VH-VL binders against a0b8k9r932to1074. Designs and how they scored, part 32

Target 1, 143 residues: a0b8k9r932to1074
Amino acid sequence: NNLPLDGIVFISVRDEDKAEIAEVARRFVNAGLKIIATDGTSGYLRGSGVPAERVRKIYHGSPNVLDYIRRGEVKLIINTPTTKQSVKDGFQIRRSAVDYHVPYITTVQAAKAAAEAIEKALRGELTIKALDEYHREVRYRAL
Below, E stands for the ipSAE of ESMFold2; O stands for the ipSAE of OpenDDE; V2 stands for 0.75 times the mean of E and O plus 0.25 times the DockQ between their complexes.

## First folded at step 19 (VH-VL; framework fv_modakafusp)

Design e6 (at its last look DockQ between E and O 0.73; V2 from the best seeds 0.00; counts 0 for: pae E 2.9 > 2)
Fold by OpenDDE, look of step 19:
Structure e6 (fold): chain C 143 residues (1-143), chain A 122 residues (1-122), chain B 107 residues (1-107)
Amino acid sequence: as target 1 above (143 residues)
Amino acid sequence: EVQLVQSGAEVKKPGATVKISCKVSGYTFTDYYMNWVQQAPGKGLEWMGWVDPESGETYVAEKFQGRVTITADTSTDTAYMELSSLRSEDTAVYYCATGVFSFDSGYPFDYWGQGTTVTVSS
Amino acid sequence: DIQMTQSPSSLSASVGDRVTITCKASQDISNYLNWYQQKPGKAPKLLIYAASSLQSGVPSRFSGSGSGTDFTFTISSLQPEDIATYYCQQAYDLPLTFGGGTKVEIK
């Protein structure tokens, strides 16, 4: 798994995770990453003072998250299970993540670990422990 | 408690149309897709398609395209599956089913209706 | 479409026996494989999701393993109430597809 030191992070999380993820997203932004998110997630992030670009749902047309993934711009996906998530979009995003080798995180804990790892990497302070934790929590699959 | 309650058994002639309902309770109807599954007598399960109750968007498996219409009525928390141009081979039990999608767990069907038997005979 | 080949189509075993069912996918489906139990005249019941995760309330004698293309469902000690047909189902890609089923009977 590669640490994203630049590029876009796509975030779509359930309501109960948004507060914690907002802090994670803030750390990403401070580290030089850009955030895109759909509807509720993006709204919450912006409301929390974290810049996040709203991205269309896939069935609403382009540009959507798939376009960003296919262009190689999305470097990380944070997706915690939510009842508001489009299942069809989820299928497509998940496939695209695999096809284009985009790592994805499904827990708040893993998201925090990723932020920590990225910050350390940028400072040249990445430790074995931090790297191991990141690799353990971030899912990555190649076909 | 989550419940998916389907309409009663149907007996139809070839060429007719049947519409089965699936009423949900115990959860927010628009939060989950509703799936339909066909099971012919003594045969296996076959996924027919789904509807997103929130958007109305549907996906129908190729085998059923052109004959199946899946809809959702948010005012009554009821999903529908309409099958037209009925044939003898459409004789089967039809199930509605729903579940939670996640990147970790995929898309298992956690909840099922009790099934609706449709018999097509001359 | 992703084809799910399930084997055997039927089996008969004694109470207490270990029962194994196999499901093979026509392509890599990661771990997005579910197992269902269907008793006669009843709707299917989810037993295993994500290839190996036991659904809440399901007895521990049921288990699943595998990833990629080859998956296994196991009943460690067959019980009389386990008489049913079992199905695997992939949820990796659309359309969703099921295995052909395995009918489990007691000798």
Scores: ipSAE 0.653, ipTM 0.873, lowest interface PAE 0.9, mean pLDDT 92
Fold by ESMFold2, look of step 19:
Structure e6 (fold): chain C 143 residues (1-143), chain A 122 residues (1-122), chain B 107 residues (1-107)
Amino acid sequence: as target 1 above (143 residues)
Amino acid sequence: EVQLVQSGAEVKKPGATVKISCKVSGYTFTDYYMNWVQQAPGKGLEWMGWVDPESGETYVAEKFQGRVTITADTSTDTAYMELSSLRSEDTAVYYCATGVFSFDSGYPFDYWGQGTTVTVSS
Amino acid sequence: DIQMTQSPSSLSASVGDRVTITCKASQDISNYLNWYQQKPGKAPKLLIYAASSLQSGVPSRFSGSGSGTDFTFTISSLQPEDIATYYCQQAYDLPLTFGGGTKVEIK
């Protein structure tokens, strides 16, 4: 079961998605998940009343997002396409997510589906249909 | 319209240095990494590296380290690739290219310059 | 570095034929593979990203498939304007690497 019912969600999204992602992130926090986020995303979430811890840039040392991934603490990654994030850091984070089998989501629609599935699971209402939609939207390394 | 306009063709002797420019228009220059790609005559494409115009951070592929410097000038919205100690096998077309990073696709190159032919002859 | 082995190096086909090009990666790259078209004297053009996603404005006769190490690129019905060299490129990790190219000609 890859549905994240506890643990950390890492969020790094483009400006256009921040408003909708803030609403999704609120649902994650209400479900008991914790948020870590990059610079602008963490600022936006906090300004919207969503608790989010800012992660250090990779080159500033530990702890950074790679450390959380490698320790198994990050249970889900939400990253939409961005022009402002360091591309080098993006490759490192993505590769680590794949290598450590962390599921990731690249669209707002998938993030909404994840929130819905988590909320249904916590209410004891999770259906095969809701779980199928979540799995259809989440990315993993294929074997 | 997004445009990447490169400097003109150059003919150089072995041991010389060439510096190719790539001037950007149609988007905010500092928002995107700029990449350089080499294509020798009758051969395939080879990625050389990139620069982040905002921070000046670069990455140069191992084959080109020591001879390639990739830079950006934000006052003119222009990226540069400088190749020193030219050899005959550096005769090639050189492209600048850029795109949007995504976990789904990595870093596909949506926009390319027209290419700059460099000929190294003795 | 991730080596991309592209086959064939060249082919010729008639207008209307189905054309298939393959790329093999030296390691599992998931679906992080792009396909480019390069016409003579021109810069490359992105056709397909993420192995199978068609770039905006690209004709639907172009398609891609595969994951892991084995990828294919298909032109369902070859047109005269499709004379070009086609390249795969892995986008899994740095350094970015390209296949050797496939020159497609009309006979």
Scores: ipSAE 0.384, ipTM 0.778, lowest interface PAE 2.9, mean pLDDT 87
ESMFold2 (binder alone), look of step 19: mean pLDDT 91; pTM 0.940

## First folded at step 20 (VH-VL; framework fv_modakafusp)

Design f1 (at its last look DockQ between E and O 0.50; V2 from the best seeds 0.00; counts 0 for: pae E 2.3 > 2)
Fold by ESMFold2, look of step 20:
Order: structure tokens, then C-alpha cells, then sequence
Structure f1 (fold): chain C 143 residues (1-143), chain A 122 residues (1-122), chain B 107 residues (1-107)
């Protein structure tokens, strides 16, 4: 497999998951992916030495996560639920992700599995299916 | 122990305003949006909109735009729905409801108030 | 707005019968569909969320299936306490919308 892996991963996770997700995000960055994240997540990632671009909340205007999704730049979304996120924003992001065929992952375990799969593909150990080929409602299933 | 307790039944004349309360206990009021649902006699359920108790931001479905105001008072953990310029077709039971949003869950309403009957008559 | 077409509008069945209710969305809503039970004079009660997940404390005779546009709610063996009206509700996009309801009675 000689095809380059690139694109943006959007990360928005609850506080309890931030430490484990920071390590996952580092693995994505090392694999050549870029990270965009919401306020608290981006701050945590940067504080952990992981480059991550902060995205605006949707109601603050452009550029926000919807702009990146609509331009086809977001290849994967990692979102673990929290009571602190805007439900209106959540509906908008989820709708756009479905419309633009962006797969999403909602657990830390699935996020770790995705990072491992990408790393194996870089070593030539696994044929990587492009993220936009994932079924849009199918969660990455762990065993 | 989550409870949503609504104010009592109301009888109103056409053109009046009604304001229904929904008092919350058993969870952190500001963590969950509060939704309002209308059910006319013998009819199904219709979503009216919501309020974010933390910010006060609201969303009102198009059918109810201009006549419905949805608010929250965090000092009393109480949400309100106000319907103005009442008409006979506004006769209905009104419910408050809340749930937990996530990307992989369809935002189910786990908790409902007992309902408030509003009767609009001449 | 996403329309939810629920059928039948009413049915009568005997205790022990298998009851099936369908809900069709006007567009693909993935699995973002909930099912509620409402008894006369009472608030709705969540039974099924995310198309097929049982809410805590809901008997296993209730089930849901489907994705995309076509959804099914099943009571495997109807009990007397299951007399109610059942509603589907999409939670894919705003505004949130409900099906017209299915009144289930015992004959």
C-alpha cells in the first residue's frame, strides 16, 4: 500500500477521556493527520504537546467545524458524549458528518483501535480502506 | 429520582397568554436541555422546541414561532413555556421532557413531566 | 421537516399475540429513532432508543429494528398492561418529529 494518509480528525471528548485521547491524537499526528478540536479538548491536547487547531463554536461563525466538514477536509470524527456540549451544535455536526460521509467514533476503545489500524497500514500490514468508505452509521467495532 | 413537575391545569380565553412551569429535581438542571411537547385532544405528540438552561438559548419549531417563548430559571431549577395569542386549537396537554444527547444515540427523552392541560374556550 | 409515517393507526389483538408496528421516515435518519408508550392520561414512556436499544427496566418482549427509512416495533407476546398508544420519534435532525401513533387494544 503506497497511498498517502492525510486529512483532518475532529476531536471533541469529555474530560474523563482527554488523557487517553491525547495519546491517540499523538499517534494520528505521527501518522501525518492533522487535529482540530473544541475548546477544552484543544487546550488539553496542546498542553500535552499534541498540535491541535482550536475550532470556533458554530454560533461564533467561520471557520468552524462545519466549514471543514463541508469542504471535505474532515476524514474522521472522535466524539465522546458530555453534558457540557451544545446539543444544537451536536445535531448540526452529526447531520453534516452524515451528509458528507464522515465516519465517527464515540468510545476511547474504538479510537485506540483506529489509531492502531492506521499505524499498521503505514507499516504495510493492513490494507487501509479510505475513511470515507466506512458506512456512515457504523461504529468501529472492537472485540 | 429524576422528577419533572409541571404546573396545574389552565382554562383560558382566546387571545390570552398561558405560562406553564416545569420544576426539575434529581439532576443538575443546567446539564440538560428542556423540551416542550404539545398533544391536542385525540392527536399525537408534537415537539415545540427547547431551551438550554445554562445559556438561555432557545429553539422553537416553525409552527410555534412568534407565539411561543421557552425559558429557564436556574435559581429555581424551573423551565417555562409561554404561549401567547391563544386560540381554540391550542387546547392541548403540554409536556416538558428531557434526555441525553450523543452522536450515537438518537436523543431519547428519558424523563417527562406529568403534563399540563390547557383549555381555550370562549 | 422529516415526516414519520406510522402504521397501522390502530389495532386489536389477543393476549399472547405478536404485535408489529411500522414507522417510515421521509428520508434516511440512520438509527436515530425512539419508541414511546403512552397510556391514557399519562406521559409518554421511553421503551426503545437508537432504533433497537431497550431502555432500562423495559421488558424483553418489546423490541425494535430497522435503519435508514424503515423501522419496526414488536411486542412478541401482548400482555394486558401493554394497552397503550405507541409513537415513534426521529431524533436525526431538527425539528424533532413523531409518528402519528398506533393505538393497541385487546380484543
Amino acid sequence: as target 1 above (143 residues)
Amino acid sequence: EVQLVQSGAEVKKPGATVKISCKVSGYTFTDYYMNWVQQAPGKGLEWMGWVNPESGETYVAEKFQGRVTITADTSTDTAYMELSSLRSEDTAVYYCATGYFSFDSGYPFDYWGQGTTVTVSS
Amino acid sequence: DIQMTQSPSSLSASVGDRVTITCKASQDISNYLNWYQQKPGKAPKLLIYDASSLQSGVPSRFSGSGSGTDFTFTISSLQPEDIATYYCQQAYDLPLTFGGGTKVEIK
Scores: ipSAE 0.453, ipTM 0.776, lowest interface PAE 2.3, mean pLDDT 86
Fold by OpenDDE, look of step 20:
Parts: sequence; C-alpha cells; structure tokens
Structure f1 (fold): chain C 143 residues (1-143), chain A 122 residues (1-122), chain B 107 residues (1-107)
Amino acid sequence: as target 1 above (143 residues)
Amino acid sequence: EVQLVQSGAEVKKPGATVKISCKVSGYTFTDYYMNWVQQAPGKGLEWMGWVNPESGETYVAEKFQGRVTITADTSTDTAYMELSSLRSEDTAVYYCATGYFSFDSGYPFDYWGQGTTVTVSS
Amino acid sequence: DIQMTQSPSSLSASVGDRVTITCKASQDISNYLNWYQQKPGKAPKLLIYDASSLQSGVPSRFSGSGSGTDFTFTISSLQPEDIATYYCQQAYDLPLTFGGGTKVEIK
C-alpha cells in the first residue's frame, strides 16, 4: 500500500483541473499532508485558501521537486498532462518517481479517489475494496 | 484528420545550411511537442530533439548540439528544423513527429510527416 | 544514453508465420517502450506503445510484451502487407533512442 498518510504531495496540473484539484488538495492538507506545487498550480491553490509551497522548476536549480523526491519527502505526485509545463522536467520527475517508488496520479478522478482513501484510512475505515480501487487509479512502477 | 506536411527535398553543398518546415493541421498546434528524427540512407531512426510550440522550449540531442536549431511558429502552425555546417553524413531523410507527454504514457510518436530528403554533396 | 539492442537485424518468413522480434535495453526502462513499422519509402507508423498497448486502428495480429530490459514484438500471422522494417524506441529517459531495426521480408 503506497497510500501516504504523511509527507509531501507534489501537484502540477493543467488549468482546467485546478478547481477540482484544489478541493482534493484541501482534503490532503486537512489529513496532515503538505503540498508543494509548480508556480501556476501553487498560485491557484493559495488563491483558493489551500496552503501550497511553490517549488522551483528543475532548470531553475535547487531545491526543486527532484531534491524532495530523492530525500524521500515526496510521497505522492499528482500531474495532469499539459504542454504548459516543461516536458524535460516531466521526464526527470517521472523517472525519479519510478526510481524512488513514488506513486503518481494523472487524472482528477484518481486524485479524488486517493483523497477519499486517505480520509478513510485515517478513520480506520479502509477496506480491501477501497484499497483495490485506490491501486487501480494510482500508478506505480517498480524497477 | 491530422496531417503533418513537410517542405520539399533539398540539395546542399558542404558547409551550407538547410531549413526544413513541418506544417500541421487537424489539431491544436500547441497541444503536442514537435520532434525531429533523422534517417540516413539504409540506416535506422535517430531522434534529434524537440520543440514545445507553446513555450518555445527546445531540447537537442548531444550529437546535434551546436548545429541544429528547432523552432515553432504558432501563427502559421509550422515547426522548423535548421541544420548548419552541413556535411556528407547529414545526407538523410528528416521527419517531424508529434509527441504527447504524460506520466502514464511513454511519449509515443503518434503522427509523422512524410519526410524531407536532404542531400549534401560537392 | 540508453542503448536499445534489437534482434534479429533481418528475417524472412512465410505468410501466416508467427514472427518475433526482441529489443533489449541497456537498463531498466519499465514499460516505456514503443514499436514502429516503417514500410519502404514511407514514414514510420506507431503500432505499440507502453510495451503492450495496441495503437488505435492497428490490426490485432500485432502485439507487444515485456518490461524492464527485455521486450518482444510479435506478428501472430504474417501478412504480405507487413513487409517493413520495425523499430523499438525507449522513452524512459532523454535522449530518446531507437533500436537498430528489424527488416521483415516474405519468402
């Protein structure tokens, strides 16, 4: 089970997903998780009243998301596809996620499912069924 | 229908510069990265680099760094690949190809141009 | 850079035969591996992505399998129109790299 109950969630999503992801992020924060996000995403989250720390793009130097991943601090990544982000950075982040066994979510629906699962886990209500549903939506590749 | 239409064949002398174009239609130009792939006669495929049409961000493979410039013009939905200091080894067919990145997919080249033949000879 | 070693470099088979092509990566690339078909004088065409996913519109006789370092591309029943050179390509890391290709001919 790769469901995080503490640590950092990295979020970088396209504009049309930000409203729904803000609600998901709020649920993560209420659950005790910390949010770090790219400039556009973090700005939207903060504007929506969700605490989110802006993290540097990789090509702008350290500390960036790769540093947090390599230190084992990032426990979950939410990234919906967009050409507004650096794909070079995307390749590096994705590789690091795989190398360091960090699960990633690529859809709003999966992000919502993750939030629900985390909340249930904290209440001691997580079932095998819920776990299976979570794992269907959260991607993880082991090397 | 998605189409990538490249400019016509080029014949150049060593030391010259060639610039080939790739005009797209059937999709939003900025939704995909544009990649360039080289194929020498009778040889395999070699990735050269890409451009993000929306931001202008580029990446060029080390082999081609210093000689290749990849650009995009969103006003005409056209990507360009410029290769300078041409040598005989640059004789090849060059393809443009779209790429879409997501964490849950391996960045396949799903749409291709028809290719542009560049011949470098004295 | 990640090297992709493709084998065989060429093969000849009869119509209806099962054809198998292998691709080995110099390091673990998970399932970030694509397969392309290139017919003579034409641009490559995507057949398989993410190691085993069939591209839309591609005949079901084409398939891919594998993960990590060893990958396999299969044509279950070779057809005359399948005469082409096939390439694997990794997208685990930059630069993107291709296998050397496999030329498939009909006997």
Scores: ipSAE 0.804, ipTM 0.914, lowest interface PAE 0.7, mean pLDDT 93
ESMFold2 (binder alone), look of step 20: mean pLDDT 91; pTM 0.936

Design f2 (at its last look DockQ between E and O 0.54; V2 from the best seeds 0.00; counts 0 for: pae E 11.0 > 2)
Fold by ESMFold2, look of step 20:
Structure f2 (fold): chain C 143 residues (1-143), chain A 122 residues (1-122), chain B 107 residues (1-107)
Amino acid sequence: as target 1 above (143 residues)
Amino acid sequence: EVQLVQSGAEVKKPGATVKISCKVSGYTFTDYYMNWVQQAPGKGLEWMGWVNPESGETYVAEKFQGRVTITADTSTDTAYMELSSLRSEDTAVYYCATGYFSFDSGYPFDYWGQGTTVTVSS
Amino acid sequence: DIQMTQSPSSLSASVGDRVTITCKASEDISNYLNWYQQKPGKAPKLLIYAASSLQSGVPSRFSGSGSGTDFTFTISSLQPEDIATYYCQQAYDLPLTFGGGTKVEIK
């Protein structure tokens, strides 16, 4: 299954979604996952008390989000529409997610479902119903 | 509100160089790549490449490598495409184009310049 | 490079007709397919993005469908102002590539 029980979650979201995503990201951190995020998102998360490592934009060198994806360290991508991501960065992130089979999530609702499923799994409470809800809300390449 | 205004038509001889400008207004120039598209007379659209105005990084499609330089000047919010060693087959309309990024939007070109006609003749 | 094969290369139809244009990608591009309209002497205009999403301000008679490799663009009721060449474009991988275009004329 693609439920991330450890590893890194990459988060890059538009300003409207940052407050709700900060709560979701806190749940990921409390579950033992690490957060990496782009400049504006990482700044918001850290200002909200959520540990998040800032990653470089792709063209600023290593390590950037592509490096983490290529090393297999990123287990989940949460990316809602943002005006700050360049077309080149967007193509590269999407291409890498496809090539390395990393699930990506494009809605706050799917991100909340992922957090709940992970929390239940860590408590030993994950059910087929909870996993089905996660898969219905998470966008995959083959979906 | 968003405008992409290109420089005027050019008539050139074979072997010359042309440099086309694309001045933007109505959005933050450094947030989006600027693309260049060639359209030969009576032909379809062909993507030439792009520049990231924030970093200056470029990508040029293989068909155009070696002759095309794509740049951006953030002090004037203007992108440039320079095509060297012109040939008659380079006679075309050249467009600049850009658009908003989103995984869900498919990276469309929302905004286009008016086009610049380049005629290469002896 | 991802080749986009667009059909037909041209068509003529009457006002009010349903017009259908297809694009086939040489590999799976998910829904990363855009449709543009280009009127003579003008720059292209985005109509449809992400295969089926209608751009703001575009009349509802235009629609798109498909995913993977096979995509369809439809004008439900052709109008005189729809005389143009239509292009599909994949936005899945670099280099970005366009279909060969479909010229749409009124009989």
Scores: ipSAE 0.007, ipTM 0.567, lowest interface PAE 11.0, mean pLDDT 83
Fold by OpenDDE, look of step 20:
Structure f2 (fold): chain C 143 residues (1-143), chain A 122 residues (1-122), chain B 107 residues (1-107)
Amino acid sequence: as target 1 above (143 residues)
Amino acid sequence: EVQLVQSGAEVKKPGATVKISCKVSGYTFTDYYMNWVQQAPGKGLEWMGWVNPESGETYVAEKFQGRVTITADTSTDTAYMELSSLRSEDTAVYYCATGYFSFDSGYPFDYWGQGTTVTVSS
Amino acid sequence: DIQMTQSPSSLSASVGDRVTITCKASEDISNYLNWYQQKPGKAPKLLIYAASSLQSGVPSRFSGSGSGTDFTFTISSLQPEDIATYYCQQAYDLPLTFGGGTKVEIK
């Protein structure tokens, strides 16, 4: 699994996860990553003081998250299951993630683990244990 | 308790149109897409398409394009599937089913209606 | 479209037997494969999702495995109430597609 140390993280999460993900997103921003998010998620992040750019839904046209993925700019996706999510968009984003080998996280715990791993990597403190934990929680298709 | 209750059996002549309903209860209607699945007698399952009850957006499989209209009425928590220009091959049981999307779980159909039998005969 | 090839189309086994059904996808669908049970005159019922995750309330004798293009559904000990037709379904891409089904009977 690739651990992003730069680039864009796309976030779209459930309402109940937004508080914890806001903290994770803050850690990503502090690490030098850029956040783009869906309408509800981006609004919450900004309200929490975390810079997050709102990205268009796919059916609303370009530029949208698929454009960022196809350009190789999105390096990580955080998507926890939500009933407010566009299913069609979800299918397209998920397939694009697989096609372009973009790792994705589906739990708050995995998101926290990723943030910790990134911080440790930047400090040169990444351990085998941390790497194993990251690999277990982050889905990724190897080439 | 989640329930999907479909309308009763239909008998139609070739060339006619049939419209079947699927009324939901036990969850927020607009939270999940409603799918329709066809099953001809003694045959397998075939996905027809879905509707987003919140937006009305639909996707119809190529096989059924031009003849199938899928709609949703949020005022009555009811999804509809209309099939026009009926032919004998359309004789089948039709199911409505909700799907739950996630990156880790995919899109399983976790709740199903009881099915509606449509018979097309001269 | 993604084609799902399911085998066998039918099988007969004794109570207590191990039953195995296979499903092959025409392309890599990761683990986005579901298994359904359909009893005569009834709607399908979800048993397995994400290739190997057991749906809540489903007996532990049912299991699924596989990833990519080859998948397996297993009943560890066939019971009389398991008489049904079983279907695999890919949910990797649209349109969603099902396998041809496997009719399971008791000897």
Scores: ipSAE 0.804, ipTM 0.917, lowest interface PAE 0.7, mean pLDDT 93
ESMFold2 (binder alone), look of step 20: mean pLDDT 92; pTM 0.944

Design f3 (at its last look DockQ between E and O 0.77; V2 from the best seeds 0.00; counts 0 for: pae E 3.5 > 2)
Fold by ESMFold2, look of step 20:
Structure f3 (fold): chain C 143 residues (1-143), chain A 122 residues (1-122), chain B 107 residues (1-107)
Amino acid sequence: as target 1 above (143 residues)
Amino acid sequence: EVQLVQSGAEVKKPGATVKISCKVSGYTFTDYYMNWVQQAPGKGLEWMGWVDPESGETYVAEKFQGRVTITADTSTDTAYMELSSLRSEDTAVYYCATGYFSFDSGYPFDYWGQGTTVTVSS
Amino acid sequence: DIQMTQSPSSLSASVGDRVTITCKASQDISNYLHWYQQKPGKAPKLLIYAASSLQSGVPSRFSGSGSGTDFTFTISSLQPEDIATYYCQQAYDLPLTFGGGTKVEIK
C-alpha cells in the first residue's frame, strides 16, 4: 500500500488539465493532504477555492520543491505533460523524486483514481480494484 | 511539419570561430529547449548542451565550457552554437536536436537537424 | 557524470538473424534510456524511448528492455536496411550521455 494518507502533494499540470485537476486537488485537501504547486497551477487552484502553496522556482532558493522532496514531505507528484515546462527544473525534480522514492502520476485519469483510493482508504473501504487502478496509473520505484 | 534546418558546411583554420545556425519551423520555438550534439569522424555522439529559447538560459557540458556559446534568437526562430579557438579535433558533424520532456518518456530527441560538417585544417 | 557502456562496439550478422545490443549505466537510471539508429551520412533517428517504448512509425522488429543499470536492444530479424550504428542515451540526469555505439554490419 503506497497511497499517500498524509503529507504534501506536488501538482504541476498543463492548462488543459487544470479544471479537472482542481476537482481532484479539492478531494485531496478534503482528505487532509496539503497541496504545493507551480505558479500557473497554484494560481488556478487558489482561484478555484483550493488552498495551495506556491513553490519557488529552484533558482530563487529555499524553500522550493526540491527541499520538500528531500525532507520526505512530498508524498505524491502529479505532473501532466506541458510544452512550457522548464526542462532543467524537470530533471532536478525527477532525479529527486526517483532518489527519494516519491510516486508520480502523469494523467488526469490516474489522479482521479488516486483521489478515489485515498477517500476509500480513509473510510475503511479500500478495495483491490481501487489499489490496482492506482498502481497501474502511477509510476513508482519500489524498494 | 517540424523541421530543424542547419547552416551549411564550414572549413576553418585553427584558432578561428564557427557559428552554426538551426532554424526551426512547424512548432512554437520558445516551447522547446534546443540541444547540440557533436560527432567526430568515425566516432560516437556527444551532448554539448542546450538553450531555453524563452529565457535564453543555457547549460554547456563541462568538456565544452569556455569555448562553446549556445544562444537562441526568437525573432527568427533560430538557435546558434558558436565554437571558438578551433582545433583540429573540433572537426566533426554538429547536430541540433530537440524533444519533449516528461516523467513518462524522459527526454528523447525525436527531431534532429541534418547536421553541419565543420572541418578545421591548417 | 553517468557513463554508458555499450556492447559490443561492432557486430556482423546475416539477414534474418536476431541481433542483441547491451547498454550498461554506471548508476541506476530507472528507465530513462533511449535508443537511436544512425545510418551513414544521416542524423540519428529515435527508435526506442524510456527503455522499451517503440517510437511511432518504427518497425516492430525493434525492441528494448531493462531498467536500472542494464538495458538491451534487440532486432528480432535483421534486414538489409538495418545496417547502421546504434546508440543508447541516458536521460536520467545532466549531462546527457550516449553509449559508444554499436556498428551493425551484414556478413
Scores: ipSAE 0.334, ipTM 0.759, lowest interface PAE 3.5, mean pLDDT 87
Fold by OpenDDE, look of step 20:
Structure f3 (fold): chain C 143 residues (1-143), chain A 122 residues (1-122), chain B 107 residues (1-107)
Amino acid sequence: as target 1 above (143 residues)
Amino acid sequence: EVQLVQSGAEVKKPGATVKISCKVSGYTFTDYYMNWVQQAPGKGLEWMGWVDPESGETYVAEKFQGRVTITADTSTDTAYMELSSLRSEDTAVYYCATGYFSFDSGYPFDYWGQGTTVTVSS
Amino acid sequence: DIQMTQSPSSLSASVGDRVTITCKASQDISNYLHWYQQKPGKAPKLLIYAASSLQSGVPSRFSGSGSGTDFTFTISSLQPEDIATYYCQQAYDLPLTFGGGTKVEIK
């Protein structure tokens, strides 16, 4: 699993996670990362003062998240379980994440751990322990 | 409590068309895709396709392309599966099913209708 | 399409026996494999999701393991009420596909 120090983070989370993820997203932005998100998620982030660009659903055409993934621009995906997302889009995004070796996070705790690790990395304080904690929560397949 | 209630058994002649329904309750209809699964007598389960009730978008498995139409009526919280040009091989139990998508858990079918028996005979 | 090969197609065991069913995918499907139980005349019921997670309300004697291409479903102690046909199903990619099923009977 690679920790992004630049690039785009795609975020799509359920309503009950948005408050905590907003803080995580703020930390990503402060670290120099760019946020793109689904309609509901991006709206909440912007409302919370976190810059987030709305990305189209895949079935609404390009550019969408798959385009960003295929271009190698998306470096991390945060997707907590939500009923307010296209299942087909989910399948395609998940597949693309695997195909293009993009790590994905599915819990708020893992997202927080990622933010912590990125901040430590930027300060040159990353330890083996921190790396292990990050890898434990982030899913990644090298296929 | 989540419930998927399907329409009753159908008896059709070859060449006819059958349309079965699946009415949902206990959750927001547009929040989940509705899937259809075929099971011929004494055979296994075969996924036919799904509909997104919110957008109306459908996916139909290749085997059923051209003969199956899956729709959803959000005003009645009811999904439909229409199978045309019926043949004896279409004799089967048809299930509607829905599930929750996540990156970590995949896409399991958590809820199932009781099934609808369709018999095609001369 | 992803083919799911399930074995055996049928088995007969005694009450209390350990029962094992296998499912092999034609390609790597990570952990996106689910197991269902279908009793005669009834709709399938989800038992195990994501290869090894026990569905809520399901007895602990049921379990699943595996990842990639090889998966195993286990009943640690077969009970009379476990008479059913069991199916694996992949949800890695479309179209969704099922294994051929395993009919479990009691001797």
Scores: ipSAE 0.589, ipTM 0.868, lowest interface PAE 0.9, mean pLDDT 92
ESMFold2 (binder alone), look of step 20: mean pLDDT 92; pTM 0.947

